# VH-VL binders against q0aze0, part 434

Target 1, 268 residues: q0aze0
Amino acid sequence: MKIILVNNRFKENTEKKAQEIAGQLSALNVEVIIDNGLDEPYAGTVDFIMVLGGDGTMLRAARRYGQRAIPVLGVNMGTVGFLSNIEINELAEYLPLILREEYSLEARMMLEVAVFQQQSLLTRVFCLNELLLRSNSPRMLSFALEISGQKLEPYRGDGLIVSTTTGSTAYSLSAGGPIADPQLDAFIVTPVASHIINKRPLVVSPEREISLHLLEEREAIIGIDGQIKMDFGAENRVLIKRAPHPLLMVNLKAKPFFTSIDRSLQRQ
Key: E = the ipSAE of ESMFold2; O = the ipSAE of OpenDDE; V2 = 0.75 times the mean of E and O plus 0.25 times the DockQ between their complexes.

## First folded at step 19 (VH-VL)

Design MM6 (framework fv_inotuzumab)
Fold by ESMFold2-Fast, scan of step 19:
Structure MM6 (fold): chain C 268 residues (1-268), chain A 123 residues (1-123), chain B 112 residues (1-112)
Amino acid sequence: as target 1 above (268 residues)
Amino acid sequence: EVQLVQSGAEVKKPGASVKVSCKASGYTFDDYAIHWVRQAPGQGLEWIGGINTYTGDTYYRRKFQGRVTMTADTSTSTVYMELSSLRSEDTAVYYCARDEGYFDYLSGTFDYWGQGTLVTVSS
Amino acid sequence: DVQVTQSPSSLSASVGDRVTITCRSSQSLVYSEGSTYLSWYLHKPGKAPQLLIYDVSRRLSGVPDRFSGSGSGTDFTLTISSLQPEDFATYYCLQATHFPLTFGQGTKVEIK
């Protein structure tokens, strides 16, 4: 059995904990690869991915490994996030279940984002939460949104978010988007500070393709899961569709999504 | 519109503790981490550590480990940095700064800063 | 700890001059998926530092076009194409790829 441990480079005890866990797993004849983000993704056969950290570390793991149909477990080192399932102090209790492959899997949709310069593909990335198109200057953007060949009236404002249902509680929520059950597959399209007052968030079938391009030359960027940034100009176009494979999240204990989001909103 | 407002200057004796506050406004508090950076007289900028405001997870530079504690109060949108066992070398202007990275992803890019708090440690 | 060294430590310049400041790290700053966490800050006495450039070459909204950043791996440069009176300050680079975050020692840009 081979397990990847994905850790957070800023969490003080995360590298130490990863090494402790790697030692425990090695004693049980499990091969361990540690991924701290500095190296290329591990290219070999992997049976399980354990993410030691918060939601941001999980997002990185999902982009690197989410399309491989490998079980991914979020292990929180502090307070619970939306994407973690167990706490680090519970790991010893659940480790036998992990090694016996006695757990359920929850499928979470992902986005496939393809960025073009004119007709040439520049890059293709996958993400769990969202793509954000935003202005990188004081000037608002003017841009076109097309959904499955249907051209909408032009947008004017600071940007647009195209989110998964998992991402509904991330940046889309801050921009006024709806909270969505992550069991649903849908795109959520949320305007950012739109100048046009009648531009509403849209909930769109995951079978549709979404296209974005600028109508005026502006300084803009595409943000992926809040972690990857790419320059976006009038010669660029982005295509967004549902990724071929969902992220397979490990469920070792029941996680009540609605009470978790309710508590989060009450805390504010 | 985004603002970080820090508490006022402090004068402390060696061995005492100081607690500096940083009140955030103009954005969703839990979505961004806050870091602390100091500048001692005649020295450059030095990173002390940071806090995930949603989870409370902290990350400290080793030389401050055991002496620094960072906490976040979501109800008041305020981050605190407490530094104990103060030495004369801790005399500095202390800044809080927002990590531009969204949620718990830390880019280590500081897009907004507090005005600074002078902490003087003298006997 | 990753060491970050700026060059020069100070320079004298006149309004209208082209100013170049370099920042060198002891290790590569390339992180996951090609991200490079290197930023530049302007600092004046009595004021908070302010962000100028992030991700090596991206200018923060509102920062004048005369400021530009470049570089890769371990070697980075901040350029001011035509120095203005408000640009006399100390400049710092910050690496955030490796824990702990480390600033360069600073470069003072003084009136000639």
Scores: ipSAE 0.561, ipTM 0.807, lowest interface PAE 2.5, mean pLDDT 89

Design MM60 (framework fv_inotuzumab)
Fold by ESMFold2-Fast, scan of step 19:
Structure MM60 (fold): chain C 268 residues (1-268), chain A 123 residues (1-123), chain B 112 residues (1-112)
Amino acid sequence: as target 1 above (268 residues)
Amino acid sequence: EVQLVQSGAEVKKPGASVKVSCKASGYTFDDYAIHWVRQAPGQGLEWIGGINTYTGDTYYRRKFQGRVTMTADTSTSTVYMELSSLRSEDTAVYYCARDESYFDYLSGTFDYWGQGTLVTVSS
Amino acid sequence: DVQVTQSPSSLSASVGDRVTITCRSSQSLVYSEGSTYLSWYLHKPGKAPQLLIYDVSRRASGVPDRFSGSGSGTDFTLTISSLQPEDFATYYCLQATHFPLTFGQGTKVEIK
């Protein structure tokens, strides 16, 4: 059995905890790979991924490994996030279940993002929450949105978010998008500070293809899960699709989504 | 418009504690981490640590571990940095700064800064 | 800790001059997924620091195009193509690839 431990490079205690867990797992004849993000993703065969940290660390794990159909468990080390299933102080209790493969899996859709220059593919990335197109200057963007070849009226504003349902509680929420049940598969298209007051978030079938390109040369950025940035100019086009594989999230205990989001919005 | 507004100057004696506030406005508070950076007179910038405002998770430079505590109050959109066991070498201007990334993955890029708070430690 | 060293520590220049400041890290700042967390800040006495360049070469919003960043791995450069009066300041690079975050010692750009 081979397990990847994914930790946050800024959280010093997660590096120490990852080493402690790695030692414990090695004593049980489990091979452990530690991924702090500094090296390329581990290329070999992996049976399980354990993410030590919050939602941001899970997003990185999902981009690196989510397309491999490997179970991923989020272990939170602080205040409960949306993508963690258990707390770090519960890990010892659940470890025997993990090693016996006694857990259920929840599939979460991911985005496939392809950025082109002319006809040439520049990059292809996957993400769990969203793609953000935004201006990197004080000037508004003017851009075209196409959904399955259907050309919408030109958009003017600060940007646009294309989100999964998992991402509905992340940046899309802050931009005025709806809260979506993460068990549903859909794209949520949320405008950012639209110049056109009547532009509304759209909820779109995950089978559709979404494309974006600038109508005027501007300094713009494509952001992936808030963590990866790519330059985006008028010569570029981005194509967004449902990724081939969902992220397989491990459920070791019930985590009621709606009461969790309600509590989070109250911040009591 | 994004703004970070810090509390006013403090004068403390050696051994005391100081608590500096940083009030955020113009954005969704929980979406962005806040870091603290200081500059002692005649010295360069020094990173102290940061806090994920959503989770409450903190990241401290080792030399401050055990003396610094960062907290976030979502109801007032305010981050606090408390530094204890003050020494004369802690005399500095302390800045809060917003990490340009969101959630608990820190880019370590500071896109907006507070105006600074002078903390003077003298006997 | 990853050591970050700026060169020069200070320089004298006139308005209109091309100014180059270098920043060298003791370890590679390349982070997986194609990111290098190296940013540059301008700092003046009595004011908060201001972000100029991030991700090595990306200009922050509102920053004039005379500022540019370049480099890779361990060697990075901030260039001001034509120095303006408001550019006399201290400049800092910051590495955020390795914990803890470390600033360079600063480069003071003074009027001749």
Scores: ipSAE 0.584, ipTM 0.823, lowest interface PAE 2.5, mean pLDDT 88

Design MM61 (framework fv_inotuzumab; at its last fold request DockQ between E and O 0.82; V2 from the best seeds 0.85)
Fold by OpenDDE, fold request of step 21:
Structure MM61 (fold): chain C 268 residues (1-268), chain A 123 residues (1-123), chain B 112 residues (1-112)
Amino acid sequence: as target 1 above (268 residues)
Amino acid sequence: EVQLVQSGAEVKKPGASVKVSCKASGYTFDDYAIHWVRQAPGQGLEWIGGINTYTGDTYYRRKFQGRVTMTADTSTSTVYMELSSLRSEDTAVYYCARDESYFDYLSGTFDYWGQGTLVTVSS
Amino acid sequence: DVQVTQSPSSLSASVGDRVTITCRSSQSLVYSEGSTYLSWYLHKPGKAPQLLIYDVSRRVSGVPDRFSGSGSGTDFTLTISSLQPEDFATYYCLQATHFPLTFGQGTKVEIK
């Protein structure tokens, strides 16, 4: 068995814990690779991924490995969020189940984000939460939204969020988007500080495609999961689709999403 | 408008503690982390640590661990830095600075800064 | 800790001059998905530091286009194409790829 441990570069205790866990797993004849984000993702075959940290760390893991159909377990290390399944102090208890592959999986839809320069593909990324298009200045943006060939009226505002249902409790929520059941596959399109009266978030079928481009000669920024930034100008186009493969999140214990929403969102 | 307003100058004796405040306004408080940076006389900028206002996690430079405590009060949108066991070498202007954050992720890019707080440690 | 070394420590220049400041890190600053957490700050006496450039080459809104950032891996450069009177200050680079965050020692740009 081969396991990747993903940790957080800013939380030294996650690195230390990863090393400890690696030692323990090695003693059980399990090969371990630690991914702190400073190297390219491991390209070889892997059986399991443990994410040590919080939701941000999970998002990075998802972007790096989510297309490889590998079970991913979130192990919370003192943070708040929705993407961890167990606490670090519970790992020892559940480790035998992990090694025996006695766990359930929950498929979470991911986004495929393709950024083009004219007709040329600049970059393609897969992400678990959302894409954020925002102005690079205090001025509002004007941009076009197209859904499966249907051209909507131009948007005017600070930006736009295209989120998965998993990402509904992140930036989209802050911008006034709905909280979505993570077991549902859908796009959530949430305007950011739009001055258009009655502009509402859209819930869009995962079978559709979403396209964005600017309607003016200005510079904007595309943010992916709040971590990756891309310059976005008038000559660029972004195409958003459902990713070909979902993230396979490991469920070792039941986690009541809806009953924990208030607790998770109100304790700040 | 984004603004970070720090508390006033402090004069302390060696061995004492100082607590500097940084009040944030003009943005959603828990969407950004706050870091502390100091500049001693004739020296450059030195990162002390930071606090994630969303998770509550703190990140301290090793040399300050055990002496520094950072806290956040969401009700007042204020971050505090307390430095104990003060030494003459701690004499510096202390700045708070805003950093983009997303859950347990920090960018480490400081886009807005407080005006600075002079802390003088002398016998 | 990752060391960041600025060059030069100080320089004298005149208005209109092209100014180049370099930061070299002891380790690569490239992170996941190619992100590079290197930023540049301007600091004047009695004022708060000001962010100029982030992510190596992204200029902050409101920062004049005479300021530009470049580089990759371990070598980074801040360039002022034509120095203006208000640009006389101390400049710092900051790396945030590695914990702990570390500043360069600073570059003082003074009047020639």
Scores: ipSAE 0.917, ipTM 0.951, lowest interface PAE 0.5, mean pLDDT 94
Fold by ESMFold2-Fast, scan of step 19:
Structure MM61 (fold): chain C 268 residues (1-268), chain A 123 residues (1-123), chain B 112 residues (1-112)
Amino acid sequence: as target 1 above (268 residues)
Amino acid sequence: EVQLVQSGAEVKKPGASVKVSCKASGYTFDDYAIHWVRQAPGQGLEWIGGINTYTGDTYYRRKFQGRVTMTADTSTSTVYMELSSLRSEDTAVYYCARDESYFDYLSGTFDYWGQGTLVTVSS
Amino acid sequence: DVQVTQSPSSLSASVGDRVTITCRSSQSLVYSEGSTYLSWYLHKPGKAPQLLIYDVSRRVSGVPDRFSGSGSGTDFTLTISSLQPEDFATYYCLQATHFPLTFGQGTKVEIK
């Protein structure tokens, strides 16, 4: 059995915990690969992925490994997030179940993002939460949104978010988007500070293709899961669609999504 | 208008503790981590550590581990850095700076800074 | 710790001059998905540091286009194409790929 441990570069304790867990697993004849983000993603066959960190670390794991149909477990260290399933102090209790593959899987849709310059593909990336198109200057953007060949009236504002249902509690929520049950598959399209007062968030089928391009030359950025930034100008266009494979998230215990989000909103 | 406003200058004796505040305004507090950077007289900038205001996680440079404590008060949008067991070498201007965060991810880029707080440690 | 070294430590220049400052790291600063966490700051006595360039080459909104950043891996450069009176200052690079975060020692740009 081969397991990847994904950890966060900013927490010295996560690096040490990763080494401790790797030692424990090696003693049980499990081969362990540690991914701290500095090297290329491990290219070999892998049976399980354990993410040691918060939601941001899970998002990185999903971008690197989410398309391989490998079970991914979020192990929280400290503050509980939305994408973790167990706490680090619970790992010893659940480890035998992990090794015997006694757990359920929840499929979470991912986005496939393709950025073009003119007619040439520049990059193709996958993400779990969202793509954010935003201005990188004080000036508002003017941009075109097309959904499955249907051209909408131009948008003017600070930007646009195209989110999965998993991402409904991230940037989309902050921009006024709906909270979505993560068991549903859908794109959520949320305007950011739209100058047009009646531009509303849209909830559309995950089978739709969404395209964006600027109508005026502006300094803009595409953000992926809040972590990757790409320059976006009038010569660029982006195509967003459902990724070929969902992220397979491990459930070892019930996650109280609705009570967790309700608690979070009361603290804001 | 984004602002980080720090508390005023402090004069301390060796062995004492100092607590510097950094009050944030003009943005959503939990979307940015706050880091602390110091500059001793005649020396360059030195990173001390930071706090993720969303998760509460702290990140300390090893040489300050056990002497530094960073805390955040969301109700007042204020971050505190407390440095204990002060030495003359701790005499410096201390800056807070914000760093865009996304859950436990940090950008590592300091786009707005506080005005600085001079801490003088002398007998 | 990853060491960050700036060259030169100081230089003298006149208004209108092209100024080049180099920042070298002891290890590659490339992270997941090609991200490189290298930023440049301007610092003047009595004022807080100011961000100029982030992610190697991205200029902060409002920073004049005479400032540009370039580089990859371990070797990075800040260029000021035509030095202005307000540009006499100390410049610092910061790496944030490796923990702990590390500043270069600084480069002081002085009047010739």
Scores: ipSAE 0.813, ipTM 0.911, lowest interface PAE 0.9, mean pLDDT 91
Fold by ESMFold2, look of step 20:
Formats: structure tokens, sequence, C-alpha cells
Structure MM61 (fold): chain C 268 residues (1-268), chain A 123 residues (1-123), chain B 112 residues (1-112)
């Protein structure tokens, strides 16, 4: 059995803990690869991915490995996240179940994002939470949104978010989008500071294709999961589709989504 | 109107402690980590550490480990940096700076800075 | 710790001059998906540092076009295409790909 341990580049305890866990697993004849993001993604076959960190670390793991149909377990390192399943101090308890593959999987839709210059593909990336189109200057954007070839009336504002349901509690929520059940597959399209007040957030079938391009020359940025940035100008367009494969999240311990969100909203 | 306002200048004796505050306004406090950077007279900028206000995680350069404590108070949008066992070489201007965070992710880019707090350590 | 070395340590220049400052890292600053966490700051005595360039080459909104950043891997450059009176200051690069975060030693740009 071969496992990838994904950790966070800033937290030294995560790195030490990853090495400790690697030693424990090696003693059980489990081959371990540590991925802190500094090396190319491991290209060989693996059976399981363990993410040591919070939701930001899980997002990197999803972008690197999410299309490979490998079970991914979020292990919280002291900060509760939406995508972690167990705490680090519980790992020893659950390790036998992991090794026996006694867990369920929850599929989480991902985005496939393709950026073009004119007619040429520049890059293709995957995304677990959201794509953000935003202005990179004091001026607002004027841009076009197409959904499966259907052109909507132009947008004007600071930008636009195209989110998965998993990302509905991230930037999309702050911009006025709905909280969505992560078991649903959908795009959530949320305007950012729109100067056209009739532009409501849209919930869109995952079978649709979403296209964005600028209508005026402006400096803009495409942000992916709040972590990857790409320049975007009037010569560019971006195409967003459901990724070919969902992230397969390991479920060892029940995580009550609605009770957590409800209590947080009502107490704040 | 992003603003980071730091507490006033301090004069301390060797062996004492200092606690500098950094009050944030004009943005969502939990969306940005706060880092601390200092500059001793005639020297360059030196990163001390930071705190992720969303997660509560702290990150200290090893040189300061054991002497520095960073805390955040979400209710007042204020971060504190406490440096103990002060030495003459700790005389510096101390800056807080914000770094956009996304959960536990930090870019390490400091887009807005506090005005600086002079800490003087003298006998 | 990753060492970051700036060159030159100081220089004298006139208004209108093209100024280049280099920043060399002891290790590659390339991270996942090609992200490269190198930024440039301007600092004047008595003032807070000011971010000019992040992610190697991305100019902060409101920073004049005369400032540009370039480079990859371990070698990075800040260029001021036509120096203005307000540009006389000390410039720092910062790497944040590796923990701990480390600044270059600074480059002081002085009036000739």
Amino acid sequence: as target 1 above (268 residues)
Amino acid sequence: EVQLVQSGAEVKKPGASVKVSCKASGYTFDDYAIHWVRQAPGQGLEWIGGINTYTGDTYYRRKFQGRVTMTADTSTSTVYMELSSLRSEDTAVYYCARDESYFDYLSGTFDYWGQGTLVTVSS
Amino acid sequence: DVQVTQSPSSLSASVGDRVTITCRSSQSLVYSEGSTYLSWYLHKPGKAPQLLIYDVSRRVSGVPDRFSGSGSGTDFTLTISSLQPEDFATYYCLQATHFPLTFGQGTKVEIK
C-alpha cells in the first residue's frame, strides 16, 4: 500500500507530524510519499492520500491529485475545517480502519478550468472550491457570461465567482451566494459587487459549460481556490466545466454539516 | 479603507517584556493573517513571525521561539505581539502587516502595514 | 533557512535613470502549480514599507507602470524604468515559498 501525506509549508509541526506518521506507516509495510508542495506531484500509483492540515491544504491536494480517483482523508491539525474528517489525535484509533479500507467515500464535484488566449489553450487547472474573476486595477470590469452557448446580459462590477457546492461556504458566501449542500452537484455563479442589481446568484446544472471574457480592456486576475492566480485580459477567455472526476473524500467519522452551519449562523 | 493602527512607542530595560498591539479596520479580520516585521537601526527588515487569524495558528522564526507570543482578539480585531527577555539588539521599529489567508493557506504577501512601533531597550 | 541576496547593496542614480535591482535565492522559489512567492517592497525612513510587486511580476493596483518585476526559479529583478524623485528609497525582496520567510538585505537607491 502506498500513501501520500500532504502537509502545509508554513507549519513546522505539520512537517514533523508527517515524518512521525510516515515512520509508523513504514513499520506496517506501507510506503509513504510526503508532499509539501515544493516538488512535482508524485506520478506513480497510490492507494490513499492523507491531508495533514486545514481546508487550504486539502484544496492543494485536490488540485494535484483529485482527478486520480484516490481516496483522500482530511486530518485536522488543530483547526477545525469543513473538509477534515478526523483529528490528528484520533489517527491511531482510525488507522486500522484505514488499512482495512473500512470507510465510505463522499464524492465532491470539482471544476475543470481552461484559460485561452485568442484560440490557443494557455493552461488547464482543476478547482475544488471556486474560480474568482476579479479586477486587478481601480476600475471595475465589464464582462460577458455564457452558459452552454447562451449569452446573458453583460456584467459590470468587481468580478464573478463560479463555485462548486463545496465552495458555497467560501468566497461565494461572502459575495451573497447561497449555502449549498455539498452532496449536490452544481455550479453556483455569484456576482461580486455588481453595479447591475438585477444580477442574482445562479445555481446551474453541472452539465453546463460556463464561459467568461472581458468586454473592455482591463487588467483582471483569475483566482483558483484562493491560492492560484492567472493573468486575465481582453485577449483571454475562460471555459469552466465539471471536472471528469470528483474528489473522493474518506468518511470515517460523522460530520454534521447542517447543525454546524445552523448554529454558527444563529449565534453570529 | 484598510488600516492597521499600532500602539505607541515603548522604552524598556533589558530583561523586560513588551506587548505591541495592531488594530485592524476596513476589512474582514479573519480573511487576513497578521505578520510582524522589525527593523533595527541601520539594518534591514527582519520577519519575526505571524498569526493566522482564521485558524489561530502561529508561526515564529526559530530565533524568536520561546520569547515571542502572538495572539488575536477577533472581537476587537486586534493582534498582539509580546516579546520577552528583551535585549539591547531588540531595539527596533516593529511593524504589523496583513497577508491574505484562505483557511490555513497564506501567500506571504504583505499588502498593508501598520505605522510602526519604536521599541527602545536601554539600561 | 533560505538565503536571499540583493545586488547591489546601494546605488546612486539620477531622476530619469533606469534602475535594476536583483534578488537571488539560495533555493528555488517555485511552489505547487508554479506559484512563486517573491515580492518587492519600497521603504523610506519613518514610513511603513509599501508593497510594489508580488508573485514575481504582479504590480499592485495603483503602483506606477515604471515598476516591473521579472525572474524565475532563483533569480529575480525589480526594474524602475525611469526613476522619479519619490523613488529614492530602500528596496527589499521577500521570499515566502519556504519557511521561515526571509527578506533580502535591502538595496538603497540614493540621489547622485
Scores: ipSAE 0.807, ipTM 0.904, lowest interface PAE 0.9, mean pLDDT 90
ESMFold2 (binder alone), look of step 20: mean pLDDT 92; pTM 0.947
OpenDDE, look of step 20: ipSAE 0.825; ipTM 0.922
ESMFold2, fold request of step 21: ipSAE 0.778, 0.796, 0.791; ipTM 0.893, 0.902, 0.903
ESMFold2 (binder alone), fold request of step 21: mean pLDDT 92, 92, 92; pTM 0.949, 0.947, 0.949
OpenDDE, fold request of step 21: ipSAE 0.913, 0.916; ipTM 0.950, 0.950

Design MM62 (framework fv_inotuzumab)
Fold by ESMFold2-Fast, scan of step 19:
Structure MM62 (fold): chain C 268 residues (1-268), chain A 123 residues (1-123), chain B 112 residues (1-112)
Amino acid sequence: as target 1 above (268 residues)
Amino acid sequence: EVQLVQSGAEVKKPGASVKVSCKASGYTFDDYAIHWVRQAPGQGLEWIGGINTYTGDTYYRRKFQGRVTMTADTSTSTVYMELSSLRSEDTAVYYCARDESYFDYLSGTFDYWGQGTLVTVSS
Amino acid sequence: DVQVTQSPSSLSASVGDRVTITCRSSQSLVYSEGSTYLSWYLHKPGKAPQLLIYDVSRRESGVPDRFSGSGSGTDFTLTISSLQPEDFATYYCLQATHFPLTFGQGTKVEIK
């Protein structure tokens, strides 16, 4: 059995815990690869991925490994998050179940993002939460939104978010988007701070293809899961569709989504 | 408008502790991490650490480990940095700064800064 | 800790001059997903530092286009194409790829 341990480069305690867990697993003849994000993703065959950290670490793991149909378990290091399933102090209890493959899987849709310059593909990336198109200057953007070949009236504003249902509680929520049940597959299209036109968020089929391009020469950025940034100009076009494979999240214990989001909203 | 407003100047004796506040406004407090950076007289900028405002997770530079504590109060949108066992070399202007990335993914890029708090430790 | 060294430590320039500041790290700052967490800040006495450039070459919103960043791996450069009176300040690079975050020692740009 081969397991990848994914940890956060900023947390010294996650590095030490990853080394400790790696030692324990190696003693059981389990091969362990530690991925702190500095090296290229491990290219070999892997049976299981254990993410040590919060939601941001899970988002990185999903981009690196989410398309490979490998079970991914989020292990919280003592704080709450939406994408973790168990706490680190529970790992010893659940480790025998992991090694015997006695768990259920929850599929979470991902986005495939392709950025073009005319007909030339520049970049293709995957993400779990969202793509954000935003202005990188005080000037409003003017941009075209097309959904499965249907051209909408031009958008004017600070930007647009195209989110998965998993991403509905991330940046889309902050921009006024709806909270979506993570068991539902859908794209959520949320305008960012539109001042001239009062545009509503859209919930569309995950079978749809969404394209975006600028109508005026502006400085704009595309953000992926809040972690990757790409320049976006009037010569560029982005195409967003459902990724070929969902992220397979390990479920070892029930996590109450609705009470968790309700508690989170009371804090704001 | 995004603003970070820090507490006023402090004068402390060696061995005392100081607690500096950083009050955020103009954005959703829980969405962004806050870092602390200091500048001693005649020296450059030095990163002290940061806090995830939603989870309370902290990241401290080893030099300050055991002397620094960072906390966040969501109800008042305020981050605190407490530094104990003060020495004369801790005399510096202390800044809070917002990490531009949201949630717990820290890019270490500081897009908004507090005005600074001068902490003077007498010799 | 990853060491970050700026060059020069100080320079004298006139309004309209092209100014170049270099930042060198002891280890590569490339993160595996192609991101390089290297940013530049302007700092004036009595004021908070201000973000100028992030991710090596991306200009922060509201920053004049005379400021540009370039570089890769371990060597990075901040360029001011035509120095203005408000640009006399100390400039810092910051690496955030490796924990702990480390600033360069600073470059003071003084009036000639």
Scores: ipSAE 0.436, ipTM 0.772, lowest interface PAE 3.5, mean pLDDT 88

